# Miniprotein binders against q56419, part 159

Target 1, 326 residues: q56419
Amino acid sequence: MEGRTLEEVQEEVFKRHGVLVPKKELEDLAKALEEAGLLLTEKVEARLKEEEEKLKRERPMRLAGLSYPEGEREARAFLEAFRASYPGEGEEARVLLMPHLEPSRVPEVYGAALAALEKTPPPERIYLVGVAHRPLKEKAAALPVPFQTPFGPALPDLPALQALDALLPFELFNTPLAFREEHSLELPLFFLKGRFPEARVLPLLVARRSPELGEALKVVLRDFPGLLVLAVDLSHVGPRFGDTPLTRTLAEEARRRDLGFLERLAEGEPEAALAFLGANPTRIDGVEVVASLLPLLRERKGKVLAHRLDLEAPTLSAVGAGTLVL

## First folded at step 15 (miniprotein)

Design fb101
Fold by ESMFold2-Fast, scan of step 15:
Structure fb101 (fold): chain B 326 residues (1-326), chain A 105 residues (1-105)
Amino acid sequence: as target 1 above (326 residues)
Amino acid sequence: TEEERRFEELFKYAREYLREGYESGNPEILRQAIELFKEALEIAKRTGDPEREALVLWSLAAAYFQLGDKEEARKYAREALRIAEKYGDEDVIEYAEELLWELED
């Protein structure tokens, strides 16, 4: 592609890993990925046809009119209001961590994400990685179909999805129905499409940690550069999530865990971030996503723009949400 | 054992749907959580487990509260409190009392 030159990739690999990769090997790899994408076009298009037929009777975006307005004008005003809720300025994002919690519960956090997107040049594509809330046949999945939004359809990046599928030891398009009613993709996509209406999307779900996904994505991103978005919530505390009722002390512990996790990610130390959570990381929704994407997060420094712990008093429970730019 | 496993599966999925309903605000997801909790409640009653029964009843109250059905929420919260008081489950007593306090206002 017209992105980074092979010399730039070779130099970066040498700097980070102390290994000099011959230019010819990088050229051969780039050609193999392009050819794999082209050779798999029939397979991807056949799957796309099957899924489009299956989705004819069902809307892929179900939160329109509930979590955000259906009309384009109203949706635009909604985004403007959320941006206004965050008093700071953004930072340019190469990697963006944002929540997928109901936006009205954490408006300042979504506002911070919008501020970061304002500072970010329009990407050709967005790698949108969410959390599977339904079982997947494999550790991760993608769906190569358009997703409707108030700002028009978010179109899939078929060549990049084909290249990714070719590098994985499992079928990437393995659980299409898991994408129905998946708010971890739908809610962030609403905001991303509003800011980058021309960007194509790779909608990805992670159910269990998949190191092979992170390694494959690192290769694909080199040839198909784009914005990486981790759509994850943070601490889940209280009876709704199998814990004791929320107290002031437990809320402060949750905030400390969230911020400690995010700050270590901001230092480019994702293994340290996971270790900080200790032996039981299940309270943080994004752990499996971060653990899968380690190769993409190492040595990327950035900034935590916002964090909130959303308190649900009736259930004595809370969910953490944050915006991190890398 | 078999009934115990079925309870655990239903309760696990019901809680996942309750969480999704909370995060997304989608009432259809909340209604699915309610149906799964009702199935789990039948098992808890059949197996004579007051601890599980009280917890499921409170979970139903929380789901109905999120759905905006205050009358059903009060009904289930009061029933959860009644059983928790007989059993001596201080945690569920606290959960039910807190929810009922919110429903009064």
Scores: ipSAE 0.006, ipTM 0.248, lowest interface PAE 9.7, mean pLDDT 81

Design fb102
Fold by ESMFold2-Fast, scan of step 15:
Structure fb102 (fold): chain B 326 residues (1-326), chain A 105 residues (1-105)
Amino acid sequence: as target 1 above (326 residues)
Amino acid sequence: TEEERRFEELFKYAREYLREGYESGNPEILRQAIELFKEALEIAKRTGDPEREALVLWSLAAAYFRLGDKEEARKYAREALRIAEKYGDEDVIEYAEELLWELED
């Protein structure tokens, strides 16, 4: 057809769109194109454009029926079960740090977040800051569309998002495809929408530290007050992350680093929290988010409500999760 | 080399998809990780790098384990163990043995 290899098409798509399409998918497309008489690159571009166009209207659920129930009634029971898993009563949050890994792995940690939300007055909007699991064209991004949940769509706060975009030195609404599969937003949003069904949301992803984002958010939060949520996981240790096998010593080190990080944030000392981690040897995901949001976290004291290091025995690995209110 | 650069890129992204799949439980993402690991495996075989080959094979076993495909997980874990034993890769031997232990009745 065009005389190009599948590897060349894969690389061109990756460079232009930041999406690494498996060669098997490209092979299937190439077979379909031979039958239809279309060019492979043209077909791939059309598919990606179609997906981007859908994301301009709404962000559909991707984990419904997998990480949480599809039906509203079942979803409500599921959410209440997580709250029941935490024996504490929580505290009011102006800033909430919560995890984004599969909830069934750390039910008490999500329960602690729900307890904090019960003590928090309903916000008009939620600034939901997750971690990008796909490359972004800029250091951070947002998608200004309704995000579907079993509790109905979480509507975007368009005036606040536009105010934020105007203050940034880059286009905020970049890389829509990065939001198609993004559990760091979808999983926390399930719980947040269940508790605050009327709140609008600012769904934000951080790929690399952006001090500009934190400075801009400080200004926007003054005019558009709301709940700031940092949806981050903590330590990632073991072979699944390119590390040594999980030992009791490594697990204790991961817990020490997780708690030291959270405790310094609870003291209103985010720079000290980052300095404590140094080179981040246990791969705490919150580093880039905290580094971006420094102006919002300084001198804000709070409390660590829960922490768990979830052990993955089959892979000799572990992931840390915590709930912090500020 | 170009092949080494391509291996590193594929392996890095396959590992990120594996991470997402383990964290979210999404089988589509796990299948994408598997396909990217298979592409990386072909490069490791062509370049004659048994250490990379054993690590990719274990990664495939871990992905299939999370996906719930115990037979494919066992197949890849056994192959990872075979190569790791021949190469003297004590780390991958331990990784593969633990996964196979979890796959026992």
Scores: ipSAE 0.480, ipTM 0.797, lowest interface PAE 2.5, mean pLDDT 90

Design fb103
Fold by ESMFold2-Fast, scan of step 15:
Structure fb103 (fold): chain B 326 residues (1-326), chain A 105 residues (1-105)
Amino acid sequence: as target 1 above (326 residues)
Amino acid sequence: TEEERRFEELFKYAREYLREGYESGNPEILRQAIELFKEALEIAKRTGDPEREALVLWSLAAAYFEMGDKEEARKYAREALRIAEKYGDEDVIEYAEELLWELED
């Protein structure tokens, strides 16, 4: 006799928008609407439509004041401190693999990336490829809007994004809501915008292997040359990730797998890097990105500048992070 | 069952949010993970699945620890340990004991 259950509303929203709205949020909204006599489903859908419309204009900062400073001066000092945490010299990058993990956990790894960017001529555009942490309607997606940073907005390269869209067998701009809360783009972009303030960006997310994305990008890069950045983390092990507890043996195995993966990429052998991981038992999340970008990674030799397995003893968990220049 | 399917769906997304919150350091994402785990906990209790209940309770403890809420972290870790000891979930026992040791500080 009533309209819909909260579970039915949650399922309908997930099917239409690929977003799982927490039941508690729906309960709180339903309670608020009880006084007004409005339908919960219509209100949730109106909110999601409003969020999606906002994302057509710009992508606001979500992690400013949390993972990096809000103010430009403080952000600049923060970036310089991270560079100082890496004692080595960088090397010029045509392709850069860097992490998207919380920067404070692996400062020397981000410092290595900054060192590489210092040796790299300023690109006209950056192809920033991250990992989708929300469901996408297709294997990959992009959002063609300015991304806000403490250093000003990172502007989209609209001609290059449209060229890419035209070559793909699916709609590239298919899931705007997936970009609302996406640290795999936001955290690397902070560092990239700080170093290359004039570069335009192609913000790309990979959810599943898309060989057609790599093929299309190879064509687009010929006409629109730029810096390719793979923003990926390495091993994820331990209970924090719903996995088995971290032992000394598992930590060494995670480190071995991270370094073996990066080393083979540095040799210009991305297929060998994937084969080395086999079933990917330590959950290197860069696998889907590398598998999608094979044509861009073959025969490019380079160097692993940094690697860290960030250990958290109380939770018996670890995340691998690395910087690779190709 | 439908309840078991709902648990798996919620627990999967809660784990993804926990991982994202841990990696990004974003407390809003950790709060969302906590909400999803609490929903999963309701189902585990209702369906009488002590292994799932202990796993969710430990996951809540880990999320609260990352949030800096030591009181809630201790509460959930102790409850996870209590259930895991009764039903023989050795992994959860080890996780909870290590976390409780850290929280003693």
Scores: ipSAE 0.017, ipTM 0.391, lowest interface PAE 6.9, mean pLDDT 85

Design fb104
Fold by ESMFold2-Fast, scan of step 15:
Structure fb104 (fold): chain B 326 residues (1-326), chain A 105 residues (1-105)
Amino acid sequence: as target 1 above (326 residues)
Amino acid sequence: TEEERRFEELFKYAREYLREGYESGNPEILRQAIELFKEALEIAKRTGDPEREALVLWSLAAAYFELGDKEEARKYAREALRIAEKYGDELVIEYAEELLWELED
């Protein structure tokens, strides 16, 4: 983005307000704003360094008291309410795909995930793969520190994380700040920790397709077996995501693409699922996750337990969510 | 047409105000969105476009709901549902039914 000259600023003010501001006053203002900007940048940088140092010790709960209750008793009741919102039985999961959007928007979808977890034997560790909403220095990242939850800290599986790091052609622990405000990990982790309080976690973020991650994880899972969780949302449609306002046709297309994607994954055909999406015109969240994890998803059949397109009335937009067990 | 262009312009700005009002919680911005939606509604009614009319009525319901005016929200949602049901607009039916369920709380 190119800067504006003082002459352009004078012209714009005159054009809109019929006032000509003396050039010297604009120059003095610009100098003061530039100096203030430098001071603000220094303070922001210092604050970010402090946050990064905190994240080297533990990841805080950002959404506690907002998206889920802070107290353990209240959090337990919250989980039971979500489970009750899904009338069906679960299926045992070796791979679970679940959403990471605000749980209150799709309680029955999270309820389906809880139902699947009820049928799943407690794993020693959970490979939790979310989507990076902040730039990563590499294609993927992990944070090897405890994650706070109302059910106690979710402890990192350090031996498994170290084994994974050793197999990757890039540094796994490369962007701690990306984990500070990452709901794609925090929200699923709340539900997973509530169901499996003894399980350790490998919190992973994917920013870009990394087949090396999938190959490395296949090796690590052999030596460190556990539950693989893909925390991804589906279609994102409407003005909030760069589309036209949500119409019946657009909503039907989003539902069709969500379900077609999930059903192909359920058939053990992740390449077919990606091919079905093509250019991903409804912006299914997590295509980079699926593309990275191909070796772990091939020939693994399962079942779609739930799907919903959540309508966000104020923005004329919608986000798809689903629960898939493999 | 010129009226279709005017509708699109008003509807676009109304949606932007609704989004900003929702995100900021500013009731004055929500009221501005409502005024723009009401102008768009008059065009939809005048041009006899039930699909646009239902969409604007639902948008008014959503804006009033965010403003905390549950009575106006319920009124507009019911009217949006009535028109959408007549013309088979399943999306607006779903939106209106969902909003009416929330209003029953």
Scores: ipSAE 0.019, ipTM 0.457, lowest interface PAE 6.1, mean pLDDT 84

Design fb105
Fold by ESMFold2-Fast, scan of step 15:
Structure fb105 (fold): chain B 326 residues (1-326), chain A 105 residues (1-105)
Amino acid sequence: as target 1 above (326 residues)
Amino acid sequence: TEEERRFEELFKYAREYLREGYESGNPEILRQAIELFKEALEIAKRTGDPEREALVLWSLAAAYFELGDKEEARKYAREALRIAEKYGDEYVIEYAEELLWELED
């Protein structure tokens, strides 16, 4: 009976705020605030509204001290160590595809991205497009606030964000809470801010295929030129993701799927890249991002600099990661 | 049914949180995934679906292993193995046994 009531609250919060809150968090909140005599739904909504208000000012670091060093000097050494893990010289990028998984798992892939950034003239702004790991009220969202990093705050490009918002059939700044815990933006941003400290950013999340976003971005990029970064991981396979256990055959299949996808993107054929994945493109986490950005990827030729399928034997799972320059 | 749709929704978001926790290494995200998987597990048990139950239990084992909680990981892996043996999924059985071997060491 209590679990059923909390389930209704969880669903109501999700529909209103686009956040799925675990029942235990709701139970703990109810217990902590029981003496106040407020309804559980009101307590949850008040707490979420308070967190949302904080996000109107800035987006704090969440992974400092875990995925990267908190101190600027240590962060700089960390970044240079990743660059050193890749022996190549890189290529100039107008569009960069890079991963967002834990950097220590695939240092040479992040190193390849850093090598490309070394060959790229400093952009005035970076269009950083990640994958929504939480529900969004719309197909895509942005958060127009400074994002904290060990290298100082990455400042939003407010004129470009406003121009983008004006061209979309939905409100771009629609789900601030989705940005509170979003590694697909935070982890690439660490490397991008370290290399381009003066660049402003447009932090964008894609939850579902939005051709309107790609068309709008094509217009905005003409008026506000900058570096386009697709922060996406590749194949996700195995029990860690609630799927079938990884075998040697499935790992080889995942590597072929990743490379075939990237190679077709490198030929300027993003529709062919999506078709290559066959009936289940969801096996690659960035598919909805690529599908949304088709107008920006067509007829752009480039090069795959690195690829790794990161294996974890105890869980028999794997995540693909790659660096592609267009 | 409504319960089946609810399971799929919870399991989908739990998997997203597990993936995010795995990719970022953030223990709080892993804990959130665990709570969502536990909610999905109760639905699988109530609806009597051993295939879904084993899948959720395996996911819990993976989450706890990544969190560094070897005792909880072992507990859920063993339960997943027990249910998977009933289901007859030899691959899940082999992989759960391998994880248990790693946890013993």
Scores: ipSAE 0.007, ipTM 0.314, lowest interface PAE 8.9, mean pLDDT 83

Design fb106
Fold by ESMFold2-Fast, scan of step 15:
Structure fb106 (fold): chain B 326 residues (1-326), chain A 105 residues (1-105)
Amino acid sequence: as target 1 above (326 residues)
Amino acid sequence: TEEERRFEELFKYAREYLREGYESGNPEILRQAIELFKEALEIAKRTGDPEREALVLWSLAAAYFELGDKEEARKYAREALRIAEKYGDEWVIEYAEELLWELED
């Protein structure tokens, strides 16, 4: 096949499914299809449809054996080691902000989150709000299926999810494939399920600010009370994220912006936190989530338990992570 | 142009995958980022855009370094530096020099 043909297929798949498939994978598939006399686009769409159908039953672990242990015993020991990495005591959380960055990079930040969860009464359900790393058909989405973990499946709170869906001006269950590979939900969920094994979950992704989501969640939380978790990373600076190489000045600016953002949230002033960032020059991931959840964050005072800027010297880049209790 | 649009889409998604690979530690996502960067590199070479070519080469160096492939990282960083020096791209020169320094020991 010609390169133009593969480009057209790549574009069509991206347009229809929000997935940009490397040409090399399409080349390999095209060779197999030539043997079978099938059309490339039809086969790609059939495979994506099969993946989507699997996601109607459950969301399997993708990072087990990579970011956390696959076995329950090993996973429990791993979780306890992260808790031990934070020497402080937690605070009770009604709202928890925690990272979704690779846990091994910021163990004390995850340890602070675990400390907060130890002080928190077991919730009946957890509203887990992450950041979409793939395009969504709408501003936000959810997947109403069991999410597998080493501690057993985290079951969806179907009545609460349906109540939320009914209040939104868009279909909540709109992009199942976006959940196939989503570390902003999977990594926090590992820790949350380990601490609250009986809690049901509402796994939510935000791609763009949705004030409608925040208003709807305020209503749903009244009828279906639970723990609200914002799984967001903070500053993203350096060449990996579009800046010049990380300098001391840029790192200091990133830390200042991270802490200023978190402290204003801790004062119950989420609009002030957003205004403090302005154009968000250090690319704090939490901006769109906080902007969506304003009604849930106003007038809730709390405490920043931990913050770290994780430095990656080889790429001269850094990612901020923090734990905030409201 | 159509090729410029396609370059921007590939480069944007490759960078997002690189970011996701870094944050999640998932080597499969890093490998997908590399393949998308290679597609973007072919467009930059075809359109004769040395600034874009050098940026993609540096991005490949960073991705390979994160994946643990120091030889490929060194190869792409040196090529990025060569192009950047020839065409006066200060941003890429700085990136490539820092990465090469890290790769020396």
Scores: ipSAE 0.013, ipTM 0.444, lowest interface PAE 8.0, mean pLDDT 85

Design fb107
Fold by ESMFold2-Fast, scan of step 15:
Structure fb107 (fold): chain B 326 residues (1-326), chain A 105 residues (1-105)
Amino acid sequence: as target 1 above (326 residues)
Amino acid sequence: TEEERRFEELFKYAREYLREGYESGNPEILRQAIELFKEALEIAKRTGDPEREALVLWSLAAAYFELGDKEEARKYAREALRIAEKYGDERVIEYAEELLWELED
């Protein structure tokens, strides 16, 4: 090595790239490099740069064969099974809030989203806004490349993305590596591409509230109309996500928190929805997304189609998921 | 201390990976969470912090459970319970007992 410990290499990579590489992986890599006489830190950073370069051309499927089928025929049957899991009718959506949680955990919630998409005229483009699970260099980011799906590639809307970038006080295409493994975009995109195969996509991640993103999107949507999708999960409760085990009382509180949030959004009152969460301790995925998109959510009335609290009894934990049309 | 800071960073990031692995169903991310929790466990043992040790052991059990490795999940849950009982950590006792009950079924 370069006179540094594995711990120092781990810390440096985390500081520079926001990726905490397990010491075991660094140890295994160091053993492989011993025979080649290469420096560990240089090798890790070269590998990350190579991955970043690949992402400039396309975003490959990461969850195919795990969360959804790889083959187009099987994927189509899978999607239709999810629609069938929801017995209700959809409503037309101009704004859709849907989950990004593993679909098999909340099939009826994804089914409700599919029902809404059935009633929605095919959009020319989809503004898909997810939650960053990796650090971003800026408050938000986009990746302007084709995203692979079993239904073919979801093509980027380059003119709309460029228009958005021009209006922002930061570079929109700032953190390609954050998109390498991002289920908050990949899982909703599977369903959206299956229903709207011709729609182009603006894949957007929010890490921290960005009011400037919402203001810019309001302008861009006027010139490039499309479907706005907020891909967010709701309450995260229990030891898996915090220190408090799920009790009947906490499950009831989580359900009330989720529904109170969604119902206020459905009344076109996103500030009231955020204030409601601020008055009630929460670990809702997507607060930063809603806070960023306020100008697009105000005075839009709609309907909550589904809500489910996914219970995992063995870990005393739960995750909330919902479908809202505006 | 530097070790306390390092523990907090490892544990926080490992929990985010555990959350992501659970939400996405991606076993690779779960395996990375497990390795990061093991690094945090080494620090907790070295610094003599049984509360942190018990919580990390339970987190490992939960990660192995999600990965489908019931034997490793049971092993770590039992160790978490042992440390929690010795220290009197009612919180982790409840976590470990519930997980073990499900694993025995």
Scores: ipSAE 0.484, ipTM 0.783, lowest interface PAE 2.5, mean pLDDT 88

Design fb108
Fold by ESMFold2-Fast, scan of step 15:
Structure fb108 (fold): chain B 326 residues (1-326), chain A 105 residues (1-105)
Amino acid sequence: as target 1 above (326 residues)
Amino acid sequence: TEEERRFEELFKYAREYLREGYESGNPEILRQAIELFKEALEIAKRTGDPEREALVLWSLAAAYFELGDKEEARKYAREALRIAEKYGDEDVILYAEELLWELED
């Protein structure tokens, strides 16, 4: 992403020269070069095309050494530490809702997900549905390549992905670059691959409500049974998300909305969960995923295992996280 | 006053560095934020402004937490909570309680 590239340049200048250059100043410089008729846009386009070609072969780890250890032994110890952070027992999941924010921020919530996976028989495949953090050409997308993890590559379930693609009114493999830096898939996948090393994966991103995706998935799951994972975060409140600074009242409202949403899903009432949120003033990003997957969530009772509203103190913002089994 | 103006300047830049350090994950930027917050804290203490002192103490706790220094984070969060409770600063009470909960696990 261009934002990340400018951030890397900012860091390099700071480390070498001890000067913090604001990101906007770097953006203004890049734009001035472009306006002068220099070939900046051609260089950027060539680089993006190269990255897109690489993504046709594999999806490399981006967060190894940052959010989780790169080595397999260290990664297994790390994963077990998260399990230990949750004092409860899990329950078998046919559908698992888990977070995708930085795991160290909500260790007990990821621990609850691990507890559920511990009670779940190993699936042949995992339908991993995350949230797009970059624009997609269509409402949803998938990337049919191996995703690297410290536990080895998570292999794509090509027959199931092709069956899904055939049932959709749009091209499923439509935005490879959106997967280059996508933590909503990479972070849950770390935990899922650590527990189910033999499972193949369907890595799916939802950008906007796609009822046709849920309908197609219901058909595909009959022929290709597996574990459905909704990798979603809950409320997003505070200045980082366009609101006023977090207050006790806003935090209580966010917790109330998160829990009300999850409990209605646990009763097998996903339409009621969506209606409860109304206009979604705390911006639960799981809304678009749940709205897309309604046929898979109706009439399934389950249990909320954990919930946490994580305070992002530097920005006076907060993100909700939860673990739900259905 | 000039002291109040200096506090606002330091606090503004410290918050910008903290935000940037958090978003980039850069520990050097977080360390710079900490230095600026410490300067602001000395001014808040000298001017006897408990509201500003509590907010800066909380900001230091947040910066140390992001840096991975849990002991310093706990120290500053407890002090921020103590002052915020005395003066009824509900926002800082919320922030300090949440951070202290994270530091216990």
Scores: ipSAE 0.063, ipTM 0.552, lowest interface PAE 5.3, mean pLDDT 86

Design fb109
Fold by ESMFold2-Fast, scan of step 15:
Structure fb109 (fold): chain B 326 residues (1-326), chain A 105 residues (1-105)
Amino acid sequence: as target 1 above (326 residues)
Amino acid sequence: TEEERRFEELFKYAREYLREGYESGNPEILRQAIELFKEALEIAKRTGDPEREALVLWSLAAAYFELGDKEEARKYAREALRIAEKYGDEDVIWYAEELLWELED
């Protein structure tokens, strides 16, 4: 009925089925459908407002029992198993790049991140920068509430978050609902909280390049020093991401682009890392985070500890993951 | 040919069932994918198409792996690799090698 008059609907039914439906019956049906649609819209709006209000108090675990164990003891054993999956030694990190995809897919990459954290003195706070998988009202956002983990709540660094908000040309706490289901923060946070249980956290999401975020963070880090963590995945290739099925050639291209990006970051050349990718044809999601954080990454030399392109056989798709210490 | 069209149809639906079974974690859907792949495998064997045969064998290996049947997965992955190496199918060689690496205990 949408986009048709009642007379046109009545005429079409008569032409197709030889039955003349009274105009009043069509009107009553249209009103019933309109009323049902209004009630559904009101219910959805009420639910979203309720969910948003709950996020003003805390952010609950969403992936416990799925991506990591819910119980503290089991979570500790799980974390130590990931560390054991990486045979190398770590290096002290002032900046850590680590993945946020499902940990069981790339255990050695998460193990490398854990190795780096073992060599890193415990920070008072962690600037955890992830990638928004849902739209944000602004280029970046934060949620200033405790994030639940099996190791206890990761408490927000409220003074540092307020200092950051004051320096930005937009409201930092602009999209609480974007944090309800956000694995780019939850999965790295599991490992970070396990290693640094006393550290406070600034949970930040980047949706689009925000150079003003990097400039503001440079100022805030001077007054509130801490560990900067870029929780980003690398290449996204295959049908799940709009490509043709993954071939060996496409996989080799994705690995070349991942490693070329990481090695240029390791040389303290983030602009060169971005230029190397050009149009970003393999969809490295870290480009938006790196482009936002340029002032924090320049002239910091480091080391790529691990890299893997993980093949998802059922979908013939792959996601790249890496651990970089700066 | 009719046989080629039937293979493409069966293989397409088998891949869709494999993806759906994987995403939902539903073993019944994975078992349905396996049966569709087995039908496609018989067509590839009958028509003497080693490239399609290797691809279906690897797909069966992937389906059994998701079902948790590591021994059947290893069996099909090894056979896929054997045929792919004989006929120079670099993609299936790589797919089978990656899966066999996952299957190392």
Scores: ipSAE 0.403, ipTM 0.780, lowest interface PAE 2.6, mean pLDDT 89

